# Ledger of designs, part 85: VHH binders against Profilin-1 (pfn-1)

Target 1, 132 residues: Profilin-1 (pfn-1), of Caenorhabditis elegans (q9xw16)
Amino acid sequence: MSGWNAYIDTMTAAAPSIKRCAIVGAADGSVWARTEADNVFKASEEELKTFVALFNDVTQVPAKGADIEGVHYVVPRTEESLIFGKKENTGFFAVKTKSAVLIAVYEGPNEVAAQVRKAVESMQTYLNNAGY
Below, E stands for the ipSAE of ESMFold2; O stands for the ipSAE of OpenDDE; V2 stands for 0.75 times the mean of E and O plus 0.25 times the DockQ between their complexes.

## First folded at step 13 (VHH)

Design ud2 (from uc30 with T28E T50Y; framework vhh_7pa5_2; at its last look DockQ between E and O 0.75; V2 from the best seeds 0.00; counts 0 for: SAP .802 > .668)
Fold by OpenDDE, look of step 13:
Structure ud2 (fold): chain B 132 residues (1-132), chain A 123 residues (1-123)
Amino acid sequence: as target 1 above (132 residues)
Amino acid sequence: QVQLVESGGGMVQPGGSLRLSCAASGFEFSSYAMSWVRRAPGKGPEWVSYISGSGGSTSYADSVKGRFTISRDNAKNTLYLQMNSLKPEDTALYYCAVGGPQPPPLPGEFNYWGQGTQVTVSS
């Protein structure tokens, strides 16, 4: 496993409702690490490039939504470094660090969202403190 | 299982050139960004260069900009590092790694994939 994969494992362990997740470059959407095997995070580099660019102006995202892995999500909430998407019993949290975007796609009732957010934001804080 | 095998290192004089290769297997190579990292004796690891999965984006440490060129052949699952105008301070064990710059260390984790390839620049 790569060093970045350890961070994937940490997030998925912290929130079991996370089905797929990825760490990508904030500048270009390149995949640094992702869930694999039966839970492969399947967003393309081109899609991710578009996605990470949403953080350039998050205020526009709620109006148009966000696409991940070919799925369109409504975006009920954005913050300067956070995008929350929702679709039926699924959703995602994406947070931006200095150099990366962490994306966690989850499945479950609304109640699981808090745990997913916490897992992703905890990793965000850790990476930011480390200069990433 | 993921495997990365570095090669192409050697001993060269200052101003010389080397081309490193990294043979990757065990994962969808083209889907991942790749990096080169080096470790000199007595020093911590230093990120050298990065390339996106498609190869459309690259980045370099300031210490190697203008001298090193990262590239990849996704059809061959191979990462390359062309090293020109080598300096003694480039002497290090060079590793290839999946992803961007080396992440902060986590307890119990090893951040290097392969055995590395030794590059020695000396008169």
Scores: ipSAE 0.553, ipTM 0.811, lowest interface PAE 0.9, mean pLDDT 91
Fold by ESMFold2, look of step 13:
Structure ud2 (fold): chain B 132 residues (1-132), chain A 123 residues (1-123)
Amino acid sequence: as target 1 above (132 residues)
Amino acid sequence: QVQLVESGGGMVQPGGSLRLSCAASGFEFSSYAMSWVRRAPGKGPEWVSYISGSGGSTSYADSVKGRFTISRDNAKNTLYLQMNSLKPEDTALYYCAVGGPQPPPLPGEFNYWGQGTQVTVSS
């Protein structure tokens, strides 16, 4: 049966620089799907609930940064439904749909970041168009 | 490998009760949100209920609120749905699923469903 794992696989295939990835509930931060095995996405439900709540007012996020997997990221920019975080040679993009937040953690230079953003936004658009 | 096995369905009269179980294996059950989904004859999937990984957050479709209760036992890797005050329109195959409401299929894919557990409400 197809499920949320297909979305994880599609994003990681579209942007191979993604090291870890998750789809979580927008209301509670609970994990719906994530990368597993040697690349497990590890974050507590409590941390993820705090993280998804950042989308309630993205304009406040650059001043305080964001935490994922116990790592603190500087947030250079946000958009209404997108948060970009950076720490050294790593970063993340997170996008919000009606019911979910898609999170991709990557490694690499700024040029790689654009590929990751496109991958998560493509899935965001697909889900939004389907009412999710 | 990841496995989900539903059980506890059956035939019941309107107003009756059933308790569904979903035995999970092959993954860290307590780390994931879970849902119950149902498919009535000739209809597509309808999300029924949701529970967070910890069990601290639950939600229900309007059509079942107050009658159905989702719960989980993370020590036993088991998800439950207590169904009370059953109505004929609750007749469906019931499935458990990992995560929130099942997403739309990606291009070139089809959604596949296992056997589920049949609930039939009639006199």
Scores: ipSAE 0.736, ipTM 0.876, lowest interface PAE 1.0, mean pLDDT 90
ESMFold2 (binder alone), look of step 13: mean pLDDT 81; pTM 0.822

Design ud4 (from uc28 with T28E S59H; framework vhh_7pa5_2; at its last look DockQ between E and O 0.76; V2 from the best seeds 0.00; counts 0 for: SAP .678 > .668)
Fold by OpenDDE, look of step 13:
Structure ud4 (fold): chain B 132 residues (1-132), chain A 123 residues (1-123)
Amino acid sequence: as target 1 above (132 residues)
Amino acid sequence: QVQLVESGGGMVQPGGSLRLSCAASGFEFSSYAMSWVRRAPGKGPEWVSTISGSGGSTHYADSVKGRFTISRDNAKNTLYLQMNSLKPEDTALYYCAVGGPQPPPLPGEDDYWGQGTQVTVSS
């Protein structure tokens, strides 16, 4: 496995409700690491290119939503470096670092969202401090 | 079970060229970005180049822009680095790695690089 896989494992361990997770390049949406086996993160490169570009202007994202793995999510919340999507009992948090976008797709009631957010933001902070 | 095996290194004079290869196995190669990194004696790791899974996007460190070209053959699960106009400062052990620029290690974690291939540029 690659060095980036350790970051995937850290996030998924911190929030058990995370079903799929990926680290992608902020510039091009290329996949650096992802969950595998029974929980493969399946977003295409083209889809991810479009997704990471949403961070160029997050203020417009709530109006149009976001697509991940062929699923359309409503976006109740955005911040400068954060996109929160929701669909029924699923959702995702995507956070942007200097060079990467961390994406965590979760399943569960609304209460689990806080833990997922904390997991990805913690990793975001760590990577930012490290210059990534 | 991920395996990365670098080859193609050697000794060349300044201005010379080399082509590195990385044979990848144990994962869905075409789904991941791949990178080259290098480590010179007495220096920390330096990111060299990254290419997206499809090969549609490439990125280079400023130190190698215009001289190095990253490419891949997904049918052969192989990553390449064409190095032209080599300089003494390019002397290093070159590694291929899955993903973009390689992250700092998490506490208690090890780096997962291959054995690398040695590139020596000297007159």
Scores: ipSAE 0.858, ipTM 0.923, lowest interface PAE 0.5, mean pLDDT 93
Fold by ESMFold2, look of step 13:
Structure ud4 (fold): chain B 132 residues (1-132), chain A 123 residues (1-123)
Amino acid sequence: as target 1 above (132 residues)
Amino acid sequence: QVQLVESGGGMVQPGGSLRLSCAASGFEFSSYAMSWVRRAPGKGPEWVSTISGSGGSTHYADSVKGRFTISRDNAKNTLYLQMNSLKPEDTALYYCAVGGPQPPPLPGEDDYWGQGTQVTVSS
């Protein structure tokens, strides 16, 4: 099997500004794969469960912001299956599929955000087309 | 390096029970969800069950709900599948895997499963 690690590697290669990345279960936030070693994605199961539940009503997220890895982000934009968060020179994109949520945390100016979004949406589309 | 070794399979009559084990090493076992997957003769992989890293959340395919129980012992780095009320249709090679239901292979990648552990339900 290619496994979920291949998806992590594909996203980080497509957008080098991604510093940490994870794939978690949409139902419970359980970690299926994540960046490891010097760039470990560190979020508790409790935090991830709360985070994935934001997709139950994305329209309420901009008013509250979002927490990932113990960091609070302002959320200027959501779409039905996408949450975009910002804090200073960092940000995240998270996208939901039927089974999973893909989370990419990046560093860099606003101009790199589009490539990060494209990287996670490409994997979202691939998974959606396969029924995942 | 990540290693997963399945065991506990065998032959059993319909209605019988088996307990599968998966010994894990080479990674932080308690941080990851784990799954059981099976391949019946001539068929592709079928997801069976997933358990969260802490063991607090479990999920099952409809075909096994009420008969199979996934569990883990994080102190022993071991994943289990208790299989009760076995049916001939449960005959398959059973594999454990890191993460949730395994994704489709990315383009240009072949999937390959290790040895697994054989479960045969027959008179």
Scores: ipSAE 0.722, ipTM 0.868, lowest interface PAE 1.0, mean pLDDT 90
ESMFold2 (binder alone), look of step 13: mean pLDDT 80; pTM 0.803

Design wd1 (from wc121 with A97T; framework vhh_6fv0_2; at its last look DockQ between E and O 0.88; V2 from the best seeds 0.67)
Fold by ESMFold2, look of step 14:
Structure wd1 (fold): chain B 132 residues (1-132), chain A 123 residues (1-123)
Amino acid sequence: as target 1 above (132 residues)
Amino acid sequence: QVQLQESGGGLVQPGGSLRLSCAASGFTFSTYDMYWVRQAPEKGLEWVSTISYPGSNTYYKDSVKGRFTVSRDNAKNTLYLQMNSLKPEDAAQYYCTKDYDILTGSFGEFDYRGQGTQVTVSS
């Protein structure tokens, strides 16, 4: 197998308005794979540890917002395993699987955001079904 | 109502070229990422190419990289696929859509696509 990088490639092809994305460990924020080269996902280890901990109680996240890559996002809504952040024409979707968090940072209007969410949720389901 | 109309298919010899068009209406074309998919007889759907809403990012199935170019003209609400160096394995019905899931290989809930356009590569 090509490993975790193949999932990153699939996500970006599925939703081309994703600018950067990563798969990180749900327990500690350790990076399993990320976009690299010209579109490096720049979040620090410390930032990722803080970020994945938001899934311990998603109900608190809308009041605080969320930080990724040093950018602060308003979080207008969460679901049990999903956090949506928005800042102007950019945003992120993050979803939690059994053992990982998928993070996709995108740029575009609400219609694009809906397409990104569908791609991220489809991958979430795939990884959960595969035991991750 | 969302409407998509594919055109530009036809019969071509191996090594030939075709340019497919997809005319879009019933939605704000310029705010959606778009997809080309294809289906050969007795085969499942196959993703071909993806393009971002402003046209700045493009992605291709490995077997068509370097031969196919996806583009869009948002002022004309039209999506294009330039196909060069065509091979027999490219023969298929080609569809455009705004709602395709690469992981499951399926159209979205509403199956937004036109009737497709046939590409035939004779030997």
Scores: ipSAE 0.654, ipTM 0.851, lowest interface PAE 1.4, mean pLDDT 91
Fold by OpenDDE, look of step 13:
Structure wd1 (fold): chain B 132 residues (1-132), chain A 123 residues (1-123)
Amino acid sequence: as target 1 above (132 residues)
Amino acid sequence: QVQLQESGGGLVQPGGSLRLSCAASGFTFSTYDMYWVRQAPEKGLEWVSTISYPGSNTYYKDSVKGRFTVSRDNAKNTLYLQMNSLKPEDAAQYYCTKDYDILTGSFGEFDYRGQGTQVTVSS
């Protein structure tokens, strides 16, 4: 286990409605850390490679959506370093840092989604300040 | 108007137990993750526990694991913290909130907490 697992634990504690989450390399989608045990993050390497590449041009993502863990999400909006997806009562927030992409899959209403976003963005800020 | 009211604090001996309650109103309590935080004298705010919507996942500060149990009654809009085997270092003002950043140790833009409830553990 790497030190990155601590950040996974922090995010899940910060937003417990996160079901699964991962920290991956922004360049290639390689997994640095992920939720395990009963909440294993299941995205494939190929899928993650494709996913992180979405950040090369986030403006096009709402038109085509995004896939995580074999699930297709509608992407209502994006920001420069944020991709937001929704599917029924589930969704994900993905944020890009200097060298990583943080992905959090959650279940719940919009109120919970807002809490998840804040947790992920807080981690984004922390990691950026740390040089990652 | 978001309102939170903590209660259940008091003075206990080491090894004793308390059960804190947090009455919530002014928002859809059942749809939020909820947090317990505490502030000891001359110390900053620290995270204690979080419980998910609608209550299936719980997380704890390492120092309270196995001793504290967070729960919620969504029908009553109430958050609970059962504290067993209390230690002097658990003494603090305890707050509940729906808006807390564990990384920064701070409340969000809006300070959504009550007056808190004081927990004192005699030495």
Scores: ipSAE 0.851, ipTM 0.921, lowest interface PAE 0.5, mean pLDDT 95
ESMFold2, look of step 13: ipSAE 0.639; ipTM 0.845
ESMFold2 (binder alone), look of step 13: mean pLDDT 79; pTM 0.802
ESMFold2 (binder alone), look of step 14: mean pLDDT 79; pTM 0.799
OpenDDE, look of step 14: ipSAE 0.538; ipTM 0.815
OpenDDE, second read of step 14: ipSAE 0.419; ipTM 0.752

Design wd14 (from wc121 with T28S K65R A97T E109D; framework vhh_6fv0_2; at its last look DockQ between E and O 0.04; V2 from the best seeds 0.00; counts 0 for: pae O 4.2 > 2, placed apart)
Fold by OpenDDE, look of step 13:
Structure wd14 (fold): chain B 132 residues (1-132), chain A 123 residues (1-123)
Amino acid sequence: as target 1 above (132 residues)
Amino acid sequence: QVQLQESGGGLVQPGGSLRLSCAASGFSFSTYDMYWVRQAPEKGLEWVSTISYPGSNTYYKDSVRGRFTVSRDNAKNTLYLQMNSLKPEDAAQYYCTKDYDILTGSFGDFDYRGQGTQVTVSS
């Protein structure tokens, strides 16, 4: 188990509504770690490559939405290093660090989104401070 | 113009039941998650229940689970909250809303809710 898997576990523990998550390279979408077993993060390499590229211009993302794991999400909001998607009782938070993108797909009422966001942003801060 | 109108509140004894309604207009009701929230005296707004669009998932505050049932009639643009086994601590002004800022955990800048309906549970 890579050290990156520990960060996956940390995020999922911090936010139980997270069903799947991944840490990928910000430059190319390469998977560094992801949830497995019963909740495998299933985004393809090509999809992730496209996804991480969204951070090059987040202002355009709400107009077109974002795709993760073959699912199209409406993107109500973006920030400089954050993309938020929503679909019914599911959604995702994606945050960008210096070298990575953290993606957390969650399921539940909208109220859980705040917790999910906090989890991924906390990890974002941690990794940024660590130089990643 | 988004409009929400809550009704069905009243005075009940502990253990009693009420059925709240929320009439929605001015937006595509069937495409929005809808929320019930309440505000007790000297307390802030608190989440009570959520029903997803188009209605396949329901969620409840722990303290109301098993007693409250949220439902919706998309054809009538109406949200419902069946409240059974009411307790004094359920007394509050009840609101329905489509606006929950899921990023901040707040109700957002656009507070689309009605005047609310008062639920009083005698002690």
Scores: ipSAE 0.024, ipTM 0.400, lowest interface PAE 4.2, mean pLDDT 90
Fold by ESMFold2, look of step 13:
Structure wd14 (fold): chain B 132 residues (1-132), chain A 123 residues (1-123)
Amino acid sequence: as target 1 above (132 residues)
Amino acid sequence: QVQLQESGGGLVQPGGSLRLSCAASGFSFSTYDMYWVRQAPEKGLEWVSTISYPGSNTYYKDSVRGRFTVSRDNAKNTLYLQMNSLKPEDAAQYYCTKDYDILTGSFGDFDYRGQGTQVTVSS
């Protein structure tokens, strides 16, 4: 492997409407890799710690929403290992693997959102099968 | 029903250029990210390029970066691939698609593709 940044590159090439994304530790939100430069994923350490803890009980998340990069998203629904957040023309998909959380922030219509979800879930499956 | 029709292929000398087109119908083209992929007899299906729905973000396989340019005209429902400095390794059947799986390097569950367009590079 060339490190965790190769997975970031794969995600952005597969779903080019992802504006920012990151791979963070599921236990503490520590950043393993993220988009950089002009597209820096800029969530704080405290935001990420709070965010990954949402996966401890996803059933409570729709009632309270989620914050990433200082932006509050409504969460229309969750699944066992997936949180979908929405705000106007932007949104995020976050999925949990055995040891990580993948977060992808996108902009675009519902069709783009579906393409982003597919890319993120495909990577989730890949990392789980690889033991991560 | 989704329809994609590729065109613009042909025989070209090494170093030559071709411009491929992909005419789209049966869906709202301007709301989908789009992909170019290719298939050669000596290689399996291979990702070439990706472009976001407004055209603002583009990505390329390393071996074509700097030589190929993907673009789109949402008013005409058309995707393009300008191919310059063509090499024998670029010879393949080229396809466009809106459904791409990041890890398998293949079309998704709704495999909507045309017949493709053949690019041949010979001395």
Scores: ipSAE 0.524, ipTM 0.801, lowest interface PAE 2.0, mean pLDDT 89
ESMFold2 (binder alone), look of step 13: mean pLDDT 79; pTM 0.796

Design wd15 (from wc121 with T28H D99W E109A; framework vhh_6fv0_2; at its last look DockQ between E and O 0.04; V2 from the best seeds 0.00; counts 0 for: pae O 12.1 > 2, grease 25 > 24.2, SAP .752 > .668, placed apart)
Fold by ESMFold2, look of step 13:
Structure wd15 (fold): chain B 132 residues (1-132), chain A 123 residues (1-123)
Amino acid sequence: as target 1 above (132 residues)
Amino acid sequence: QVQLQESGGGLVQPGGSLRLSCAASGFHFSTYDMYWVRQAPEKGLEWVSTISYPGSNTYYKDSVKGRFTVSRDNAKNTLYLQMNSLKPEDAAQYYCAKWYDILTGSFGAFDYRGQGTQVTVSS
């Protein structure tokens, strides 16, 4: 777990407007690592299992939105391996790798959201290249 | 036209202090997270510190924690780095940036950084 926790630390340092994030298994939503302490990522196992299954057909997600940590987000658009959720001045980016889903919940304007997306996509590429 | 201008570098003895400034223009400074990055001779780029857009969240490379403090004044479009207890290892060209990819060790395709300011630490 200390190895995966280093990726969480890297994400939050790379995009400091991330409030909470996690790396979960793509097949079952099991938590490999998450932000803890004052910024605990608190999605349940059942919520995460439902959430990662959204990647089975991302085209259906904008019509219904997505739930993370008990919060319902509007999903304005998706891409093959990316879901963007929005609620007022907060949002999330979630990306799928070969084995995992990275979820980053942020707060801030669209400019910050773009920086968060860059950080999440960089980690997605890194993990895919490493075989995850 | 995004412009970043670093200043405040110079020569200091080990244990000394310097305060770097970064004047920003050509974008809405207050809506971007900002980055300090350095490069020493014969070395690659090294992330130093990151600060969130309102200034409330700060992160530091382990080797500078407790010695360096990043801050910003959004009303003046200025980013700062207070460097205390300077060591020879801190000697480098220091850059402020609108983006830095910690995983790849690069500023990205469009080079959104300033020209840098030199920090030299010698006895």
Scores: ipSAE 0.744, ipTM 0.881, lowest interface PAE 1.1, mean pLDDT 91
Fold by OpenDDE, look of step 13:
Structure wd15 (fold): chain B 132 residues (1-132), chain A 123 residues (1-123)
Amino acid sequence: as target 1 above (132 residues)
Amino acid sequence: QVQLQESGGGLVQPGGSLRLSCAASGFHFSTYDMYWVRQAPEKGLEWVSTISYPGSNTYYKDSVKGRFTVSRDNAKNTLYLQMNSLKPEDAAQYYCAKWYDILTGSFGAFDYRGQGTQVTVSS
C-alpha cells in the first residue's frame, strides 16, 4: 500500500456514499491510488488522461459532460478546480490540486453530494498545503 | 503502533544550521508521504515541507525554499530536515507527520506526529 492509498481510505471514511475513488496525476492521468477489492475504480488510463485534461478549460465541460469508468455524466456546472457530474442516483466529484486530480464516485440521493464534496475538498486543501 | 520521534533541535544564531531527524516505526515508512510541520509561539501549526513516496519529489513552504532540504532514508525509517540559514521566524516546535485527518475538516489535525523538537533562533 502506497501513501496515497491512505488518502483514499480517508476520503471514503469521510463520506460513506463514496463507492469508488482515485487519485491521479493532473498532468497525465496516471493512477497514484484507487479503491480496490469490491470497489475497484475502473477508469482506464486513456479515459483518465482525457478526464484530467478537462481541467484545462472547465468552462466547456458542462456542454459536453464527462466520462468516468465508461459512464457518461451530466455536468451541471464547474468551478475552477472542481468538476462534478450526475447520473440518476450516482455522481462524481473531481477536484484538482497542484499536481493531482481527486475523483470520487458516489451513489445516493442528491443529499449525499454535500458530504462527498466536503470530503474531496478537504483532501484537496490538505494536499495543496502539502505541496501536491 | 505508529510512532514518530523528532530530534535535532536546539538553539542557534541567525544564519546557523540544524539538522532534524524523525525516527519512524510501527508502519511501512517507505510507502508514505512524510512531511514536516512547525508551530511557533502563538501561531497555528503550519506546513514546512513534504517528501513524497518513495522520495523522488520534495515540496517546501515558500519561506524556507533554498534554505531547507527534506530527505528520507527508507532503509532506516528516518526523515530528515536540513535547515540552513536559519532565521528568527523559523523558531518553532518542529514535528514530523505521516497522516492528516480530514475528518476534522481542519488543517493541522494530524493523526500521527511525535512530541516534536524545539528550534530556537536567537542572537
Scores: ipSAE 0.005, ipTM 0.230, lowest interface PAE 12.1, mean pLDDT 87
ESMFold2 (binder alone), look of step 13: mean pLDDT 81; pTM 0.816

Design wd18 (from wc121 with T104K S106H E109D; framework vhh_6fv0_2; at its last look DockQ between E and O 0.02; V2 from the best seeds 0.00; counts 0 for: pae O 3.3 > 2, placed apart)
Fold by OpenDDE, look of step 13:
Structure wd18 (fold): chain B 132 residues (1-132), chain A 123 residues (1-123)
Amino acid sequence: as target 1 above (132 residues)
Amino acid sequence: QVQLQESGGGLVQPGGSLRLSCAASGFTFSTYDMYWVRQAPEKGLEWVSTISYPGSNTYYKDSVKGRFTVSRDNAKNTLYLQMNSLKPEDAAQYYCAKDYDILKGHFGDFDYRGQGTQVTVSS
């Protein structure tokens, strides 16, 4: 699982506004890698299990929002493999690969969101191509 | 599913008033910034007004400042736009929307908007 930490580092390097990040199993929400030290991704296993299940029907997510790390986010936008959450000057992008869900929690003005999305989608593409 | 339904449009003379309503469902209305946008004939979609959640801040296009007032009733899941002193250039299809193009850092595509209500201003 140590190899997955490199992907966390790649995403956080690509988008400095990312505060916390995690790679979890799409099937069960198991944590494969996450930010540590001063920016520990703190979502529980139970929460992650519920979160990844949102991808089973993303069309319903805007109606109910999404919870990450005990924080409730409104969900202004979903796509087939993407959930975008927002709360004031914070938000998250979650994208689904074949086997994983990448979650990036960011903080900053609205204009940083594009960079965060690009970072996680780039990783999404990479992992998909790698068979994950 | 997200649903937005605008109403209240019509034909008015210059200087007249209209009050638009937008009935929202399928999402937690009170936790979203809401927007009014409009599209005039042969023009692109343009932003008119924003009211933040839960309703603390309002913003307006410069050309409508002092004439238009946005408000919301979160208990009724309804967005309003009071339009006073209407001008011919205000004529447009008016839409309510719940999405802001955060990715582009501006008022963007407004993927979530209703069918609109027509406002016509003519002497």
Scores: ipSAE 0.025, ipTM 0.386, lowest interface PAE 3.3, mean pLDDT 90
Fold by ESMFold2, look of step 13:
Structure wd18 (fold): chain B 132 residues (1-132), chain A 123 residues (1-123)
Amino acid sequence: as target 1 above (132 residues)
Amino acid sequence: QVQLQESGGGLVQPGGSLRLSCAASGFTFSTYDMYWVRQAPEKGLEWVSTISYPGSNTYYKDSVKGRFTVSRDNAKNTLYLQMNSLKPEDAAQYYCAKDYDILKGHFGDFDYRGQGTQVTVSS
């Protein structure tokens, strides 16, 4: 029913070590689409509102870290529209588009992290060019 | 030097089976997600299948789902594609890749593609 679910499918096929991902509204964290079933992305509405607000000033995020799905991540690096979080052998990449935030949670080695970043940035570009 | 060597292609009748192999060297195969793609004459590259680095997650293009099975043997640095119930539309040069951007339809920056292996389906 939802065209947004197709973007979730594309991201997981592009970077198969993504464990969970979502597309949420940049203004309020509302869920437009997410991984479901055995890999449900289970961040709460309240947590997502807090998470997307991090993009209001990404320069403050490395000092505080970030929480998603009840997990606290160290944030070694941010860019104007990208937050990278690490916790042990897992991590996330989140990118902001004009209207949305894309979040991908993964686990694996450096090669996996690079591919996850590439997948979310490719989708970021695609959505920005489409007006989102 | 990164190398990928595809093999196992050939000529089969419709409904037949082939098993493709991709021998990998020059990188730590077991830490890379892997992809199968194909290209028919005068056509662009088409994504076929994806497998995660431990082999636990697999994905398939809809038109091959249920007929093709991707697998890997990390001890042998080898990727496989079992192709059953082959159709004329499956005829193509098949390549493996250690990085492929599905949205852009091309190989990744840190990837090297081999020569490919030809699959021909004809009566």
Scores: ipSAE 0.453, ipTM 0.750, lowest interface PAE 2.4, mean pLDDT 89
ESMFold2 (binder alone), look of step 13: mean pLDDT 80; pTM 0.815

